# VH-VL binders against q9nrl2r1430to1533, part 175

Target 1, 104 residues: q9nrl2r1430to1533
Amino acid sequence: GGVHELSAFEQLVVELVRHDDSWPFLKLVSKIQVPDYYDIIKKPIALNIIREKVNKCEYKLASEFIDDIELMFSNCFEYNPRNTSEAKAGTRLQAFFHIQAQKL

## First folded at step 10 (VH-VL)

Design w198 (framework fv_nezutatug)
Fold by ESMFold2-Fast, scan of step 10:
Parts: C-alpha cells; structure tokens; sequence
Structure w198 (fold): chain C 104 residues (1-104), chain A 122 residues (1-122), chain B 107 residues (1-107)
C-alpha cells in the first residue's frame, strides 16, 4: 500500500526507465565519449529530457509524447549498427513501449 | 548554486504540531523538481517522510498516516512540513532535500539542507 | 514496503584498501538505487544514482554496480576523507526506503 498513482505519461516513462534495456536511453550521449554522435544525430533526446517535459506539462497531445519516444528509438537505430548491444536493447525496449502505448 | 535551509523550533511538546520550513535559494521550487523531507532518529538510519512536486502533488510515507502535511509557498520560495500529535519517537534531525526532475534519479536527493534538530520533550 | 539490507554493518579498513559495500532489496528495483555518504554531524552527500552513475564532483575511485535486487558500492584505493557512514536507497517506489547504513572506520 501507499502507492501514489501517476499520470499516464509519467507512469509510462517510469516503466521505460525501470526496464532492463533502458540503459542506452537514460541520459544524452556524451560528446566526449562518443565524439561523432552529434555529427550524425541532429535531434538528440533521452528519457531524462522526456520526463522533464512530462513534469512541466509540455506535451499537449499524446501524439507529441509518442513522437519524442519514437525519435529516441530512431536515433538509436540510426547511430548504432544492428549487431550492437545498444541496438538490441533499443529493439526490445521499443517493442515494450508499443505494447504499453496502446493504453494512450 | 541551489541551497536549502531548514528552520523551525528545536523543542516541541508532546501532542503538539511540529512545523518546519525549508527555504530554497539559487533556484525556484516552481520548477520540474520534487522537494522532500527526510528525518534521522538519534543513532539510526534515514526515514523518508514525504515530498511535494511543482504541480502541488504530494506523496507521504504511509507509516506516518494522516499526521503529515507538506505544502509549498512559491511566493516565498519555501516548502514546509507539519507533523501533528508528536511524541518522543519524533525526536530526530530533519532534512529537506531536492529530487531532480529526470526520470532515472527523480527519487535521488541531489541537494540537501544541513538539517535541523528537533527534540520532543515536556 | 521495499526493505534495503546493507552488509556489512561496519568495516575497518586502511588508506589504500579496496572496500566493497553491498545492498540487497527485498523486491526487484531494476537499477533504481542511490548511494549517500554521511560524516558525523553532517547531512548525507549524494554519490551515485541509478546504480552506477556518479554525481558531478564525486571522485572516480567510487563506483556502483548491480541491478534487480543486488547492488554494490566500491571504493578503490581508500582515502582518509572516505571514512564515513554509507547508505543505499531504493528509488523505485513509494515509500522511499534506505538501508541501515555501513560504517567505514579506521583499522
């Protein structure tokens, strides 16, 4: 008991963050550790940025929230070759998201 | 740089209401952050009391039941704790803390006040 | 409520030692654990969030690992300023809960 019920967007982001495959998506990619990332990816985003937007009520439509999550996965697949642990994690987490997003 | 400072009476009598205020400087409480109260009993570990978000939403530790109220005053950049019907078991050091708005560590307390000692005694 | 159990309750070590502190959650909390350092008479200071990410300004000799129910905090090459009490905290669900603390003291 004593669980506080979260908003739909906040609950979905929390479930994504808790997922074992969220590790590539928690924070923006480091320019120091990955120097060419920002040359290839023009619209970087991560779960921490999306959660901040949810907390500040910046998503007016469910489609805007979904678009940001999908952008995050698109960036992962554009930068990371299919055989990498990042791309594999992204594939599994995206499938999980698609199941959960049916409630939105 | 954001700083938090607790204030309130150091001595409270049993059955009265404990009232503490946290003053925030270098940042606004009307932002995407969560703001928390934590206490530490003498010689013991840490106990989370509750939190308030920029939206005014509150979460409380169920073990403290309906005795706890947390509120925010954005015009003063303060948030406050009221604990009613106190007993000697409420003697502790009380801390206020900030939790970041980022999902991966929203419950992680990244800025803490220095703490204020409260003794409940007749 | 999710219970956090730390081991050991206390450990004696010397400067230069490698020290490992463990924390076990009663339920899976994924990677939602934070670690804090507390010196006598002072507020806790954050060290680590989301199991392995160092807070800005924390020395690289501190590292965290783990997922699910078992987590560790490691201090490589212990320094004099590291003698303190360390707490883990689960950040997965309300109420937030802390471990009982591990006191790191001079041998």
Amino acid sequence: as target 1 above (104 residues)
Amino acid sequence: QVQLQESGPGLVKPSQTLSLTCTVSGGSIDSGYSWHWIRQHPGKGLEWIGSIYYSGRTDYNPSLKSLVTISADTSKNQFSLKLSSVTAADTAVYYCARGPYHAEYRYYMDVWGQGTTVTVSS
Amino acid sequence: DIQMTQSPSSVSASVGDRVTITCKASQSISSYVAWYQQKPGKAPEPLIYSASYLYSGVPSRFSGSGSGTDFTLTISSLQPEDFATYYCQQANSFPLTFGQGTKLEIK
Scores: ipSAE 0.000, ipTM 0.545, lowest interface PAE 16.8, mean pLDDT 84

Design w199 (framework fv_nezutatug)
Fold by ESMFold2-Fast, scan of step 10:
Structure w199 (fold): chain C 104 residues (1-104), chain A 123 residues (1-123), chain B 107 residues (1-107)
Amino acid sequence: as target 1 above (104 residues)
Amino acid sequence: QVQLQESGPGLVKPSQTLSLTCTVSGGSIDSGYSWHWIRQHPGKGLEWIGSIYYSGRTDYNPSLKSLVTISADTSKNQFSLKLSSVTAADTAVYYCARGPYRTEEWYYYMDVWGQGTTVTVSS
Amino acid sequence: DIQMTQSPSSVSASVGDRVTITCKASQSISSYVAWYQQKPGKAPEPLIYSASYLYSGVPSRFSGSGSGTDFTLTISSLQPEDFATYYCQQANSFPLTFGQGTKLEIK
């Protein structure tokens, strides 16, 4: 089931967006504010882009949806040193995601 | 459960490139894990060679002078090590291993290891 | 690079003994240390992560402790199958580094 999976993706993205630790992930990182980001991160992604892909039915497999969420977290940990507020938020949000993703 | 298996030539001539492959089964090479190469020289301890992530990011031990390249082929569920210009000092047992990358707390602990493959560098 | 120094380099003990192996980091690594057991001809087997947490299936006679620079692995009642070399590893920063190993020999 595609219909069941699409509904699950929508619910999970909404839960992630509403989480207190979503703030580093809501939108793409600003090139103006963080000029070196796109020199380091070659596949940028954020929750607003993932949400749009879910709404447009662009995920055909649960693995594709999970891969995009994991890409978002991997980018966070790749760019941000471990003791930054961004990395700490990412760690907590990723743990929350893994618990919720067990339903997929 | 996840299993790792090393493969490659048991014997390599000096100055040639050593190529080793790690085949992953029971799980995918994906964004949630780091994938490592470690070696052990005869009668010595463990030496970390480097790692790769799904993003293509690699981290290498500086002692290997950038003669090492690690790559991943997600279509084959494999990651590989190339070590150029080998000498007798590169004779060792080579291991591949998986490390959790999903949380800061479990960062780079290697929880699944291959059985190891012996590489001898001699003419 | 963070140097990991193990002590002792070798120890001989009898079945039933309490054995302690120490590992010292050249700089603070918080709790980011793992311990591995390696038997002759085999790959290292993970025992402990984050200084004190046992991996699933590891006997409760194994325990780890420490933080900062000083870490210990303890076997509370040594069994014959515990004959092996033990390694600590820091997981704090690159390059990842291991201690030189401690050989545990049955008397």
Scores: ipSAE 0.000, ipTM 0.562, lowest interface PAE 13.9, mean pLDDT 85

Design w2 (framework fv_nezutatug)
Fold by ESMFold2-Fast, scan of step 10:
Structure w2 (fold): chain C 104 residues (1-104), chain A 122 residues (1-122), chain B 107 residues (1-107)
Amino acid sequence: as target 1 above (104 residues)
Amino acid sequence: QVQLQESGPGLVKPSQTLSLTCTVSGASIDSGYSWHWIRQHPGKGLEWIGSIYYSGRTDYNPSLKSLVTISADTSKNQFSLKLSSVTAADTAVYYCARGPYRSDWHYYMDVWGQGTTVTVSS
Amino acid sequence: DIQMTQSPSSVSASVGDRVTITCKASQSISSYVAWYQQKPGKAPEPLIYSASYLYSGVPSRFSGSGSGTDFTLTISSLQPEDFATYYCQQANSFPLTFGQGTKLEIK
């Protein structure tokens, strides 16, 4: 177990937001812009929601924080074909996240 | 599929206000994206005019000396450009475009309208 | 303002050629550069964002590289539909600025 570590989670989210490959993940996909997204993706999430959860102390374990970030990437790969800019950005950002997440 | 379409008068007299509208379909302007105006002078490169975000934030090219106003009408899914006190130098093809919004303000234009030609003549 | 300078201004090439276009920023812009293709009478079409990432639907013969001040767009095997003007754009700071363009012409 562990307690939530607001400073560590906040720092990691800020680094993800500032990464060049964060653009598909900054905010929820608009239903108007992508009407079929919410038919396919049943648990939508984005970095702004994760950051809000960090700020409200909603993560009690590092594993819960990691699960939400991984859900974000999983949604990206489920919706977007592998050859898309979104999927390529997701692949690179996920690799960056895995390196940073070792700090917990 | 997201589509942008410019509309407005093709001829404007010097000292008048140029008014253009961009109609967006397949996407909401009330989303996390930024919406941009870019122009291209005859035989020359591209010049960024400014942008508007769903929050109402606008950013303008300082070179236009505060002559530019960009506004949004979410009920019509449109955003508009007003360029006051036009001169022959404002003769250009005007494009509207979508840029993904980023917290650090890195704007890349991923969808473009087809452009509308504006001639400023006496 | 950050000035974007493209080289060359014009290049003549044949189908099947490898073509390289460069773009130099007057200040460091990290990787925040995009590349666009414009055909006569048409709007610019996005090719690449953040220096190296292809937009969906862009053929794999296009690639981008670079960081800091020096950026490159490469077409590995030129096709007839690739004859166009290419523009780079910096997205690091306001105002957004474009290069002057590189016209790719048939030899």
Scores: ipSAE 0.000, ipTM 0.544, lowest interface PAE 17.2, mean pLDDT 85

Design w20 (framework fv_nezutatug)
Fold by ESMFold2-Fast, scan of step 10:
Structure w20 (fold): chain C 104 residues (1-104), chain A 122 residues (1-122), chain B 107 residues (1-107)
Amino acid sequence: as target 1 above (104 residues)
Amino acid sequence: QVQLQESGPGLVKPSQTLSLTCTVSGGSIDSGYYWHWIRQHPGKGLEWIGSIYYSGRTDYNPSLKSLVTISADTSKNQFSLKLSSVTAADTAVYYCARGPYRSDWHYYMDVWGQGTTVTVSS
Amino acid sequence: DIQMTQSPSSVSASVGDRVTITCKASQSISSYVAWYQQKPGKAPEPLIYSASYLYSGVPSRFSGSGSGTDFTLTISSLQPEDFATYYCQQANSFPLTFGQGTKLEIK
């Protein structure tokens, strides 16, 4: 069968997905649920896309992986006002990511 | 929409390896979900055996860890359970299930197979 | 491992009754509890996730509550199709664990 080799990036993505605060980041924002999102956010990304890139070995450097994760958080803070549940989740998950990313 | 179907032998002899397969239809196994095996002994409750994430990562119940192997075959859209050195205590109905791709759901199982009965006897 | 303990192990009730089932975790699991209904000879059907959210298609007479270590499943007005065994599951961490089940029987 098909087996993916676990890498440091894959392990970190799995930990992010499992974190309580990952819910705004699991999939791309729906245009039906948030009609103006793609008018504001020019480079949309989500954990499922990052995970796919990891599994296809598309990240050649740790910095490329980190840049995509940081883009995801940047998009969250650009679109969502600071007092929203999305922005609060993003703040906590980003802090968790920064601790875990020190291992890369 | 998504459906899961277990298949395997109804009868296994003690000390042999039990092999079960879960066939997934209506959705891809090569997706961001957890895929679980659960069993239920006659007249008793549910016991989680283990899971495989689509990345190939496996997690096993520590009580069964040395005996269990879970694997996936994306070309056939199925995942499988192998339980080695079975005894009468492994007699149960075996279920496969899908975990949803939601952090606030964690390891909830939203789609279940119908179950397959396995009897371990000589 | 996180142990899940259900109370009662069995309950006899009549159609129209309010039924309450409780589930206790051996350590805090936040709100990460699911509830399942299992009818004889059938696979478990999911009812509730994250302690209080109903799955699509689940009748509104079912409700869940709780956080930390103590969780409750309530059926506000029991219907004939509700006679089944109910299981709680902690969804917080591996290994995943279930309560021993509560059998809901007709009085």
Scores: ipSAE 0.000, ipTM 0.547, lowest interface PAE 16.0, mean pLDDT 84

Design w200 (framework fv_nezutatug)
Fold by ESMFold2-Fast, scan of step 10:
Structure w200 (fold): chain C 104 residues (1-104), chain A 122 residues (1-122), chain B 107 residues (1-107)
Amino acid sequence: as target 1 above (104 residues)
Amino acid sequence: QVQLQESGPGLVKPSQTLSLTCTVSGGSIDSGYSWHWIRQHPGKGLEWIGSIYYSGRTDYNPSLKSLVTISADTSKNQFSLKLSSVTAADTAVYYCARGPYSTDWRDYMDVWGQGTTVTVSS
Amino acid sequence: DIQMTQSPSSVSASVGDRVTITCKASQSISSYVAWYQQKPGKAPEPLIYSASYLYSGVPSRFSGSGSGTDFTLTISSLQPEDFATYYCQQANSFPLTFGQGTKLEIK
């Protein structure tokens, strides 16, 4: 990436954070509240970490940014059964992301 | 689109408790967002009162801590402010607002209610 | 508590002017500052967060800069709809604190 791509990543992350279905993704899952999570999910990630990476210019390609967002959704669907509020929120937010990501 | 709406009495007597409610539509308060109360005294700037998170965590302005309580009712999608022992100095426009970054403590208010005017008078 | 001091308290300007508003924190707040616009009788609207990032839908003529203790909001070419009061807010620590406001008036 260029400067334009970094600006686009920041805007998209802000829109994801502001989406009503972002609540399962704002921060890392608590090991205290969900002790088996880190036994199942080998690469945990959340929007606060992705945003920090954007702000530090750690994404060199749009594909790297997209991969981290998709990893976040993949983790959600792997851990959470399909009928949970987390999985339903993830499904809606991922659809929103796919529409916005076409601009990247 | 998320919208916030304040409601409560327009007049409160000195020494009574002010009770205000914020009704949230288009989104859930049982979410990763922080929910805030801010007030604006006549002709003055903005003063942060406090906030509540879905975990039940509350943060209060130390200048008001002994007088303020913020609570949430997820079944009604509302959060509320109680300010005890009010005086004329509590006359203000009261706003509720949403903050999107409770985890990293960067509480910027991205959605605001329209505000409700409260006058404390005998 | 972190005190936020805005200057000027008011400024008179004409459409097309470049306007600069300054905000000074009593201690370092890194980049954890937001800017809000408030029109008479209305709630504040967010403009900028984390010193320099524009909220979605905010016109590109608005920009923010600064870090540490000194922050600036700039309007590069003032439009009629920009006449309002502007507030800065620190988000570095509780209690959250606001500047006293800068009123932007028609010259």
Scores: ipSAE 0.000, ipTM 0.561, lowest interface PAE 13.9, mean pLDDT 85

Design w201 (framework fv_nezutatug)
Fold by ESMFold2-Fast, scan of step 10:
Structure w201 (fold): chain C 104 residues (1-104), chain A 122 residues (1-122), chain B 107 residues (1-107)
Amino acid sequence: as target 1 above (104 residues)
Amino acid sequence: QVQLQESGPGLVKPSQTLSLTCTVSGGSIDRGYSWHWIRQHPGKGLEWIGSIYHSGRTDYNPSLKSLVTISADTSKNQFSLKLSSVTAADTAVYYCARGPYRTDWHYYMDVWGQGTTVTVSS
Amino acid sequence: DIQMTQSPSSVSASVGDRVTITCKASQSISSYVAWYQQKPGKAPEPLIYSASYLYSGVPSRFSGSGSGTDFTLTISSLQPEDFATYYCQQANSFPLTFGQGTKLEIK
């Protein structure tokens, strides 16, 4: 047992996952529960996939990591009308992300 | 960091088509952002021309819609503006800019190119 | 189109002053307002988004407030580098529209 050192990208993903507004973004949208999602969203992504990419060292630049996070938010806003709980959560979480991303 | 740079002719003749390109470095246009063209007439404020999204969707200012085409070339990491039938009123500094992708709400521009001056004159 | 009207059109101030610029939308735009600073010969730089969120690297003397139709940008203690033109932008709907600008000049 002990203290584990996390990468900057992993630390930021953990902060996003812990945020109260992360619930729409934790895992990919279920095709069974939301059948039209994948007809509309061509490049689906979620925080669990981004975290896996971080763990596999797939991000060479901070900009690539930021691009994937922004893709996640853009998918949310494309699928969900702005008055939905999902879109409102996405707006707040994106603002939080922009502040935290300055550490990168 | 991500940087944007405009390029194109500084002088265009009336009735011709103005063609400008924005080159993006440090980031990819094939991801979840909106990419915008904005212009500023001499001594005046800012006018939004239009945008293109990672999906290939475009939105144009209705005042310019019949005259404007915005396109993207992901292989070159560039997006471009074509403005047809230009007149002296199209003389302006043209900027490209990046914003978050929003289909129905909240559009701001967080990264801007330095601007390129275009004069429409015979 | 949503019209954005800034007040005043110009203001003269001294270093150390508190400066307030207002922006009024012709219809409700919730909190979807951004503020930009533009220095002569330069591109606009973002200052504030969603009415009150400070953009990265922007000094804490800048603050934004408001919702609905009335918005304010405040500089609590003016510095020499703050003399510039300031623009508000509605971020609610297309076409995106900007205020006419407020020129902040040395007194």
Scores: ipSAE 0.006, ipTM 0.605, lowest interface PAE 11.1, mean pLDDT 85

Design w202 (framework fv_nezutatug)
Fold by ESMFold2-Fast, scan of step 10:
Formats: structure tokens, sequence, C-alpha cells
Structure w202 (fold): chain C 104 residues (1-104), chain A 122 residues (1-122), chain B 107 residues (1-107)
């Protein structure tokens, strides 16, 4: 498209989606592929859901947006053991997020 | 920034084993992604050959299962395809590709190599 | 195996046209469909995943829809760079299977 100004939240979500370590976070975890996930994780969330909330203007405060991103990382670390590729990706992406979130 | 590059012989004789390697740069093969081989016969559509995961798990197209082996070498950041007992029907462009592992949409391939042409001829 | 059938096999169109390509699965696959664009001599490039979500950098004129067995790729206002072959792929189960391709040609 044309050049358009993006909201700060939309810009940050786009940067997260483009990051190499976003793969565990793009979509909700499949119950078919990971049957026990929803027995352990009671508040599932993913970048696609967060992006839709941004587009619908559902975040009133930056803290609400940050809370949803942090919930996503918390779920990753709760389900996945520390030394898994998922947990390592989450650690790197969370560090990237904290740097970018300073602009909010 | 992740890139995949296929390498191997352009010409293979019938009944021999085809060996191809995919070199991954800009990202680790041991990162939770799935790694795939796909081929395309001249003027035809795409055929999925198989995949390997960072865990070592492999999945193969049942039509090729007795003939295909996919392996990974994390120290070289490479994964490889061996297709045994080739015939003229195995003449194709061979692609390697990256897909996700533990997400809702496991099998979408977001990064592709440029492809390498393999001709099976005497 | 899940068979993916694309229609049409080829379509001729002009710049500015709205183009629709359909893809039918032989059994229900929820929304586990991806779409790819392939230009002559090049590797396929991803356009859409999970039936309707655009990959980063894909122009907004591309859209996907559908669930179950029937899926559609739409280009709302065709541009010169869009003339290519398009493939759908089911991501529901192994073996992964692709449609036979739809060639989009200049009218």
Amino acid sequence: as target 1 above (104 residues)
Amino acid sequence: QVQLQESGPGLVKPSQTLSLTCTVSGGSIDSGYSWHWIRQHPGKGLEWIGSIYYSGRTDYNPSLKSLVTISADTSKNQFSLKLSSVTAADTAVYYCARGPYRTEYHYYMDVWGQGTTVTVSS
Amino acid sequence: DIQMTQSPSSVSASVGDRVTITCKASQSISDYVAWYQQKPGKAPEPLIYSASYLYSGVPSRFSGSGSGTDFTLTISSLQPEDFATYYCQQANSFPLTFGQGTKLEIK
C-alpha cells in the first residue's frame, strides 16, 4: 500500500511478528498438536489476538497492551521447560520487546 | 534474514541415490522450526517430500517413505535429503523450506530456498 | 491423503480487475490453508496463512477467506507484478498437499 502512519502498538506488534523468534507466539497453540496445553494454560493468548485487539482499539492504556504481551511470555515459560527452543525463543523475544516497549 | 540454499549434483543416474543438502544462514536449525523438502516436476505442481524437526522427528510422504531419508546436522546448520533408487520420474526442481513447529498452523512454509534442478538420466 | 483442487487452472485478466481463485479440500481442514505465489524460474513466496492472514509485506489487495473445505484467494485490483502461478496448500495433516496451481495471465 501507500504510506500510512501506524499506531505505536501496531508498529510494535509488527516488529514482534517479524522477529526470528516469534514462531511460538504467532497463533494460539493447537490442541491437536499439543493436547495438554489447555490443561496447563488457563489464559491463552498470541500475537494474532493481540494485533486484532490493537486494531479494534481495545487497549485504553499502554499498560494493558504490555500486560497481554507479558501474559504471552509467561504462558510460554510456564508450559515449556527452560532449555527448550520455545523457552529460548521466548527469552530472546521478550528482551527485544522490553527494549522496544521503552518507546511507549 | 533467514536464508536457505540447496546444493547437490545436477545429474544423477537411474537406480542411484540422490543426495541434497540445505544450508541455513541467519538463524539456527535448532530453533524449534520444522524443515521441509518439496519438489516440482517440470510444468507440474508442488509435491511435499518430508520434514525434520529440531527434536530429530521426521515425517515423510507415504508415496516416498521407503525411499526417502531426511537428516539434520546442527553443528553445520544443515539438513539433507537422500532419495534412493531414483528414476526419470524424480527429475524435478528441489526446494528446501522452513515451517513452524509448535503453533496452531504447524505446516506453513515461510522461507524457501531458490531451488536446485536435478535431472535423472543415463 | 487430502486432495486440493484449484479452479480455474488458468485465468486471463487485465490490470485493475478483481480476480478470484478457489481451492477445495477433499475433507474438512478447518482454516489450515496457505497460499503461495510463484513467478517463472523462482521459488514460491508465501502470501497467506491460516486461510485469511497476510504474511508481512504482502499487499493489502490480497485477501483470503474460507473454512472447512472451500477456500478463496482474492486480488481486489490486479497489478502488473501479480501475474504469476498461485498455489493453495493444506496444513491440516501429513502428507502436506498442494493444489495443482492457477496460472494468472495477461488478457
Scores: ipSAE 0.000, ipTM 0.559, lowest interface PAE 13.7, mean pLDDT 85

Design w203 (framework fv_nezutatug)
Fold by ESMFold2-Fast, scan of step 10:
Structure w203 (fold): chain C 104 residues (1-104), chain A 122 residues (1-122), chain B 107 residues (1-107)
Amino acid sequence: as target 1 above (104 residues)
Amino acid sequence: QVQLQESGPGLVKPSQTLSLTCTVSGGSIDSGYSWHWIRQHPGKGLEWIGSIYYSGRTDYNPSLKSLVTISADTSKNQFSLKLSSVTAADTAVYYCARGPYRVDWDYYMDVWGQGTTVTVSS
Amino acid sequence: DIQMTQSPSSVSASVGDRVTITCKASQSISSYVAWYQQKPGKAPEPLIYDASYLYSGVPSRFSGSGSGTDFTLTISSLQPEDFATYYCQQANSFPLTFGQGTKLEIK
């Protein structure tokens, strides 16, 4: 009864993680595999970082949570050319996020 | 939904080269994941053979390094294992598997093929 | 190579039991451990990654814990479909290595 109920932010992060198009966003990009990523992307973020922030109650406003998710998509589109599987997955997942975020 | 399927001969003669192919569907091998070969000897545990990355980089188990080659064919969405100079000890079920996206040293296998049985016998 | 040692090698349990399987690394591997379930004649299926995180669709009765060298997989209330062999795997360094497996059998 309520003890294991997820917060709205945690529920949304879980839905994003479970989505088929979440694969580019699950963890931070590896510097060993993609050495130039951190030269281009100055504010890296991923779903595991956002989930940790939710669990630590670091988001005071829904807008702060939404800003971190949007930063994640913005980083994807900045680094990855539009015709890549990463950018296509990002486009679909972002559309899904916009629908789900209406619940916030 | 990504799926992996192993294919190759069920029987290989001693001293010959074992060749197996993994066909990937529902996703591209030319996208940030690592792709792995693992085997399981009858009644025993799992042994990691090696991996190939989207970059073309390969890593091999040192116990097998002189005998193993892993390659990728992005036009067919396949990656392959060649194990040279096989003996009866190479009789096993061989699995292909997908590892994590763009993560250094963090190679968990989230999608596995069904496995293919290989017997090394005359 | 990092050696992964599981205990027990086999355990007999009844439906509804709490079952704990342990895995010990020969050197520190931080949290870079995954757990797999394998049923006879089937490929291994992932349960847990980064020591404590469940893969999507894995029942909440499964949990993982540990860091450094000592790791545990717990099934809080055993179900009939949970009878299988369980493997831990370290992902800290190459070669990737698995534990020898723990066979969970019906009591």
Scores: ipSAE 0.000, ipTM 0.564, lowest interface PAE 13.5, mean pLDDT 85

Design w204 (framework fv_nezutatug)
Fold by ESMFold2-Fast, scan of step 10:
Structure w204 (fold): chain C 104 residues (1-104), chain A 122 residues (1-122), chain B 107 residues (1-107)
Amino acid sequence: as target 1 above (104 residues)
Amino acid sequence: QVQLQESGPGLVKPSQTLSLTCTVSGGRIDSGYSWHWIRQHPGKGLEWIGSIYYSGRTDYNPSLKSLVTISADTSKNQFSLKLSSVTAADTAVYYCARGPYQSDWHYYMDVWGQGTTVTVSS
Amino acid sequence: DIQMTQSPSSVSASVGDRVTITCKASQSISSYVAWYQQKPGKAPEPLIYYASYLYSGVPSRFSGSGSGTDFTLTISSLQPEDFATYYCQQANSFPLTFGQGTKLEIK
């Protein structure tokens, strides 16, 4: 709980943002860029939104933070076919996240 | 400093396919930006044709969707427009442009090529 | 499609004048509008994005305002290099659409 967990969330988000495979996840998908995205994805999220929530102390439990990160990956795999560069980046970044999240 | 340069034939015959290429320097087309084709008809405003994203995904103006194809060649750092079945109405100045994904993911064009004039005529 | 209507179609002004150009969207586009300046024979140059944010290097005499359907571009003290055609563009929905342009000419 509390301040130590928020500091850990900030550290982990920074590590995710700096990872080579973060490029599909840095910002929300624009409806203009990908018009059919929001017809398929009902709860869009991205690292910039998660980072903002961490900075505003909106995560009360580690499970809430983990749920938002996992939602981000689930959206990636739901929208993007398995053989795309987005899905491959998502797979690698999710594995990295699972290792780092053990510290939470 | 990113620069864009259009190239292609200045004259195209009616019913044929217009092919234009945009060469990008000072930046990579696979580096998190959207890349756009826009045209300007004589005496008229600007018309967005379509875009290709850093991921390779494309988006087309619905009025042109059956006629337009945009593709990218990351090894040459180029993206290209093909517009099929052209008519005199396709006579325009054609621009390529960059949309900064890093500007809150909205499609504003922050870098433009100089434009290339295309005339559809026999 | 969202239609962008600019007014006036042309405006005559003198150096030092305050000039305003208006853009009206056919439906609400929040703040997702950009403004471009185009000089004869040249490509459009970006001025403003997200209704009011200036691009790097754009002089502070340019400002944008508005939200929803009504947007304004203002030049507070017109300079000789500002005589050009100005375009608004909505970035809210597909397809992207531009206004028809406002030609700013010497009085």
Scores: ipSAE 0.000, ipTM 0.549, lowest interface PAE 15.3, mean pLDDT 84

Design w205 (framework fv_nezutatug)
Fold by ESMFold2-Fast, scan of step 10:
Structure w205 (fold): chain C 104 residues (1-104), chain A 120 residues (1-120), chain B 107 residues (1-107)
Amino acid sequence: as target 1 above (104 residues)
Amino acid sequence: QVQLQESGPGLVKPSQTLSLTCTVSGGSIDSGYSWHWIRQHPGKGLEWIGSIYYSGRTDYNPSLKSLVTISADTSKNQFSLKLSSVTAADTAVYYCARGPYRSEDYFDYWGQGTTVTVSS
Amino acid sequence: DIQMTQSPSSVSASVGDRVTITCKASQSISSYVAWYQQKPGKAPEPLIYSASYLYSGVPSRFSGSGSGTDFTLTISSLQPEDFATYYCQQANSFPLTFGQGTKLEIK
């Protein structure tokens, strides 16, 4: 872990948030709008939580940051059938993430 | 850097259980990734065996479902394959690999592979 | 199960050539296709995911295209290290399935 890595994490999270396909991932899924979500998903996470962890310097290794981003995508694909707009957005945003991560 | 390493016996007798372990370093198996077993027969190409996720969820190739068990030991950062009642058809190179859960777009890290021969 | 069929099964080419390998799915798989390179005695290595995205560290001479049932891997200017076997893989549904492989050989 290091200051350089934490700065890179903030930059990457900002790029993810700005992406057109980020809309399913910006905030935690609502219990009111999706009542069964938390019965299925046991480790919920979203970009706002990941960004807070970056800002509080909670990631000690790049692998921990990447693991949280990948968990976010895995939760999307576990809950949402493949033919949904959520799953399709997740697939495109995950591909974008992998391209951005290459530069780090 | 994530690394996967297979271990287990290279020779198994017909009707016995094949047991292989994959040791993961540079990343946690208690994460959003799925962890897979894939094998390669000399003349058949690549065959997906199954996967495990941090929740304990497993998915198995239907052709092997009654014979295969995949388990994880998060304290050792390992996941394992047990294939029961093996025959000569189970002779192959066995790989462990990391993939995204459910999307399974691709396997980004693979072990070097371990050769298993079923003979006696 | 979704069957993945590659063509050709083998191709002979020279350094500098443009090489195209195709992969056909038995049913629509949208863009859920990955491509791998495998050299003798080694594990497969990822090249392309989601039909067209280059995996980290893969040279830009590799590209993927296609949607639905028909997919293509292209190597724009073949290098000596590119002689290997190439596999496509669908990620649309379980069980995950691979093509039979295309062996790229020196002419």
Scores: ipSAE 0.006, ipTM 0.611, lowest interface PAE 11.5, mean pLDDT 86

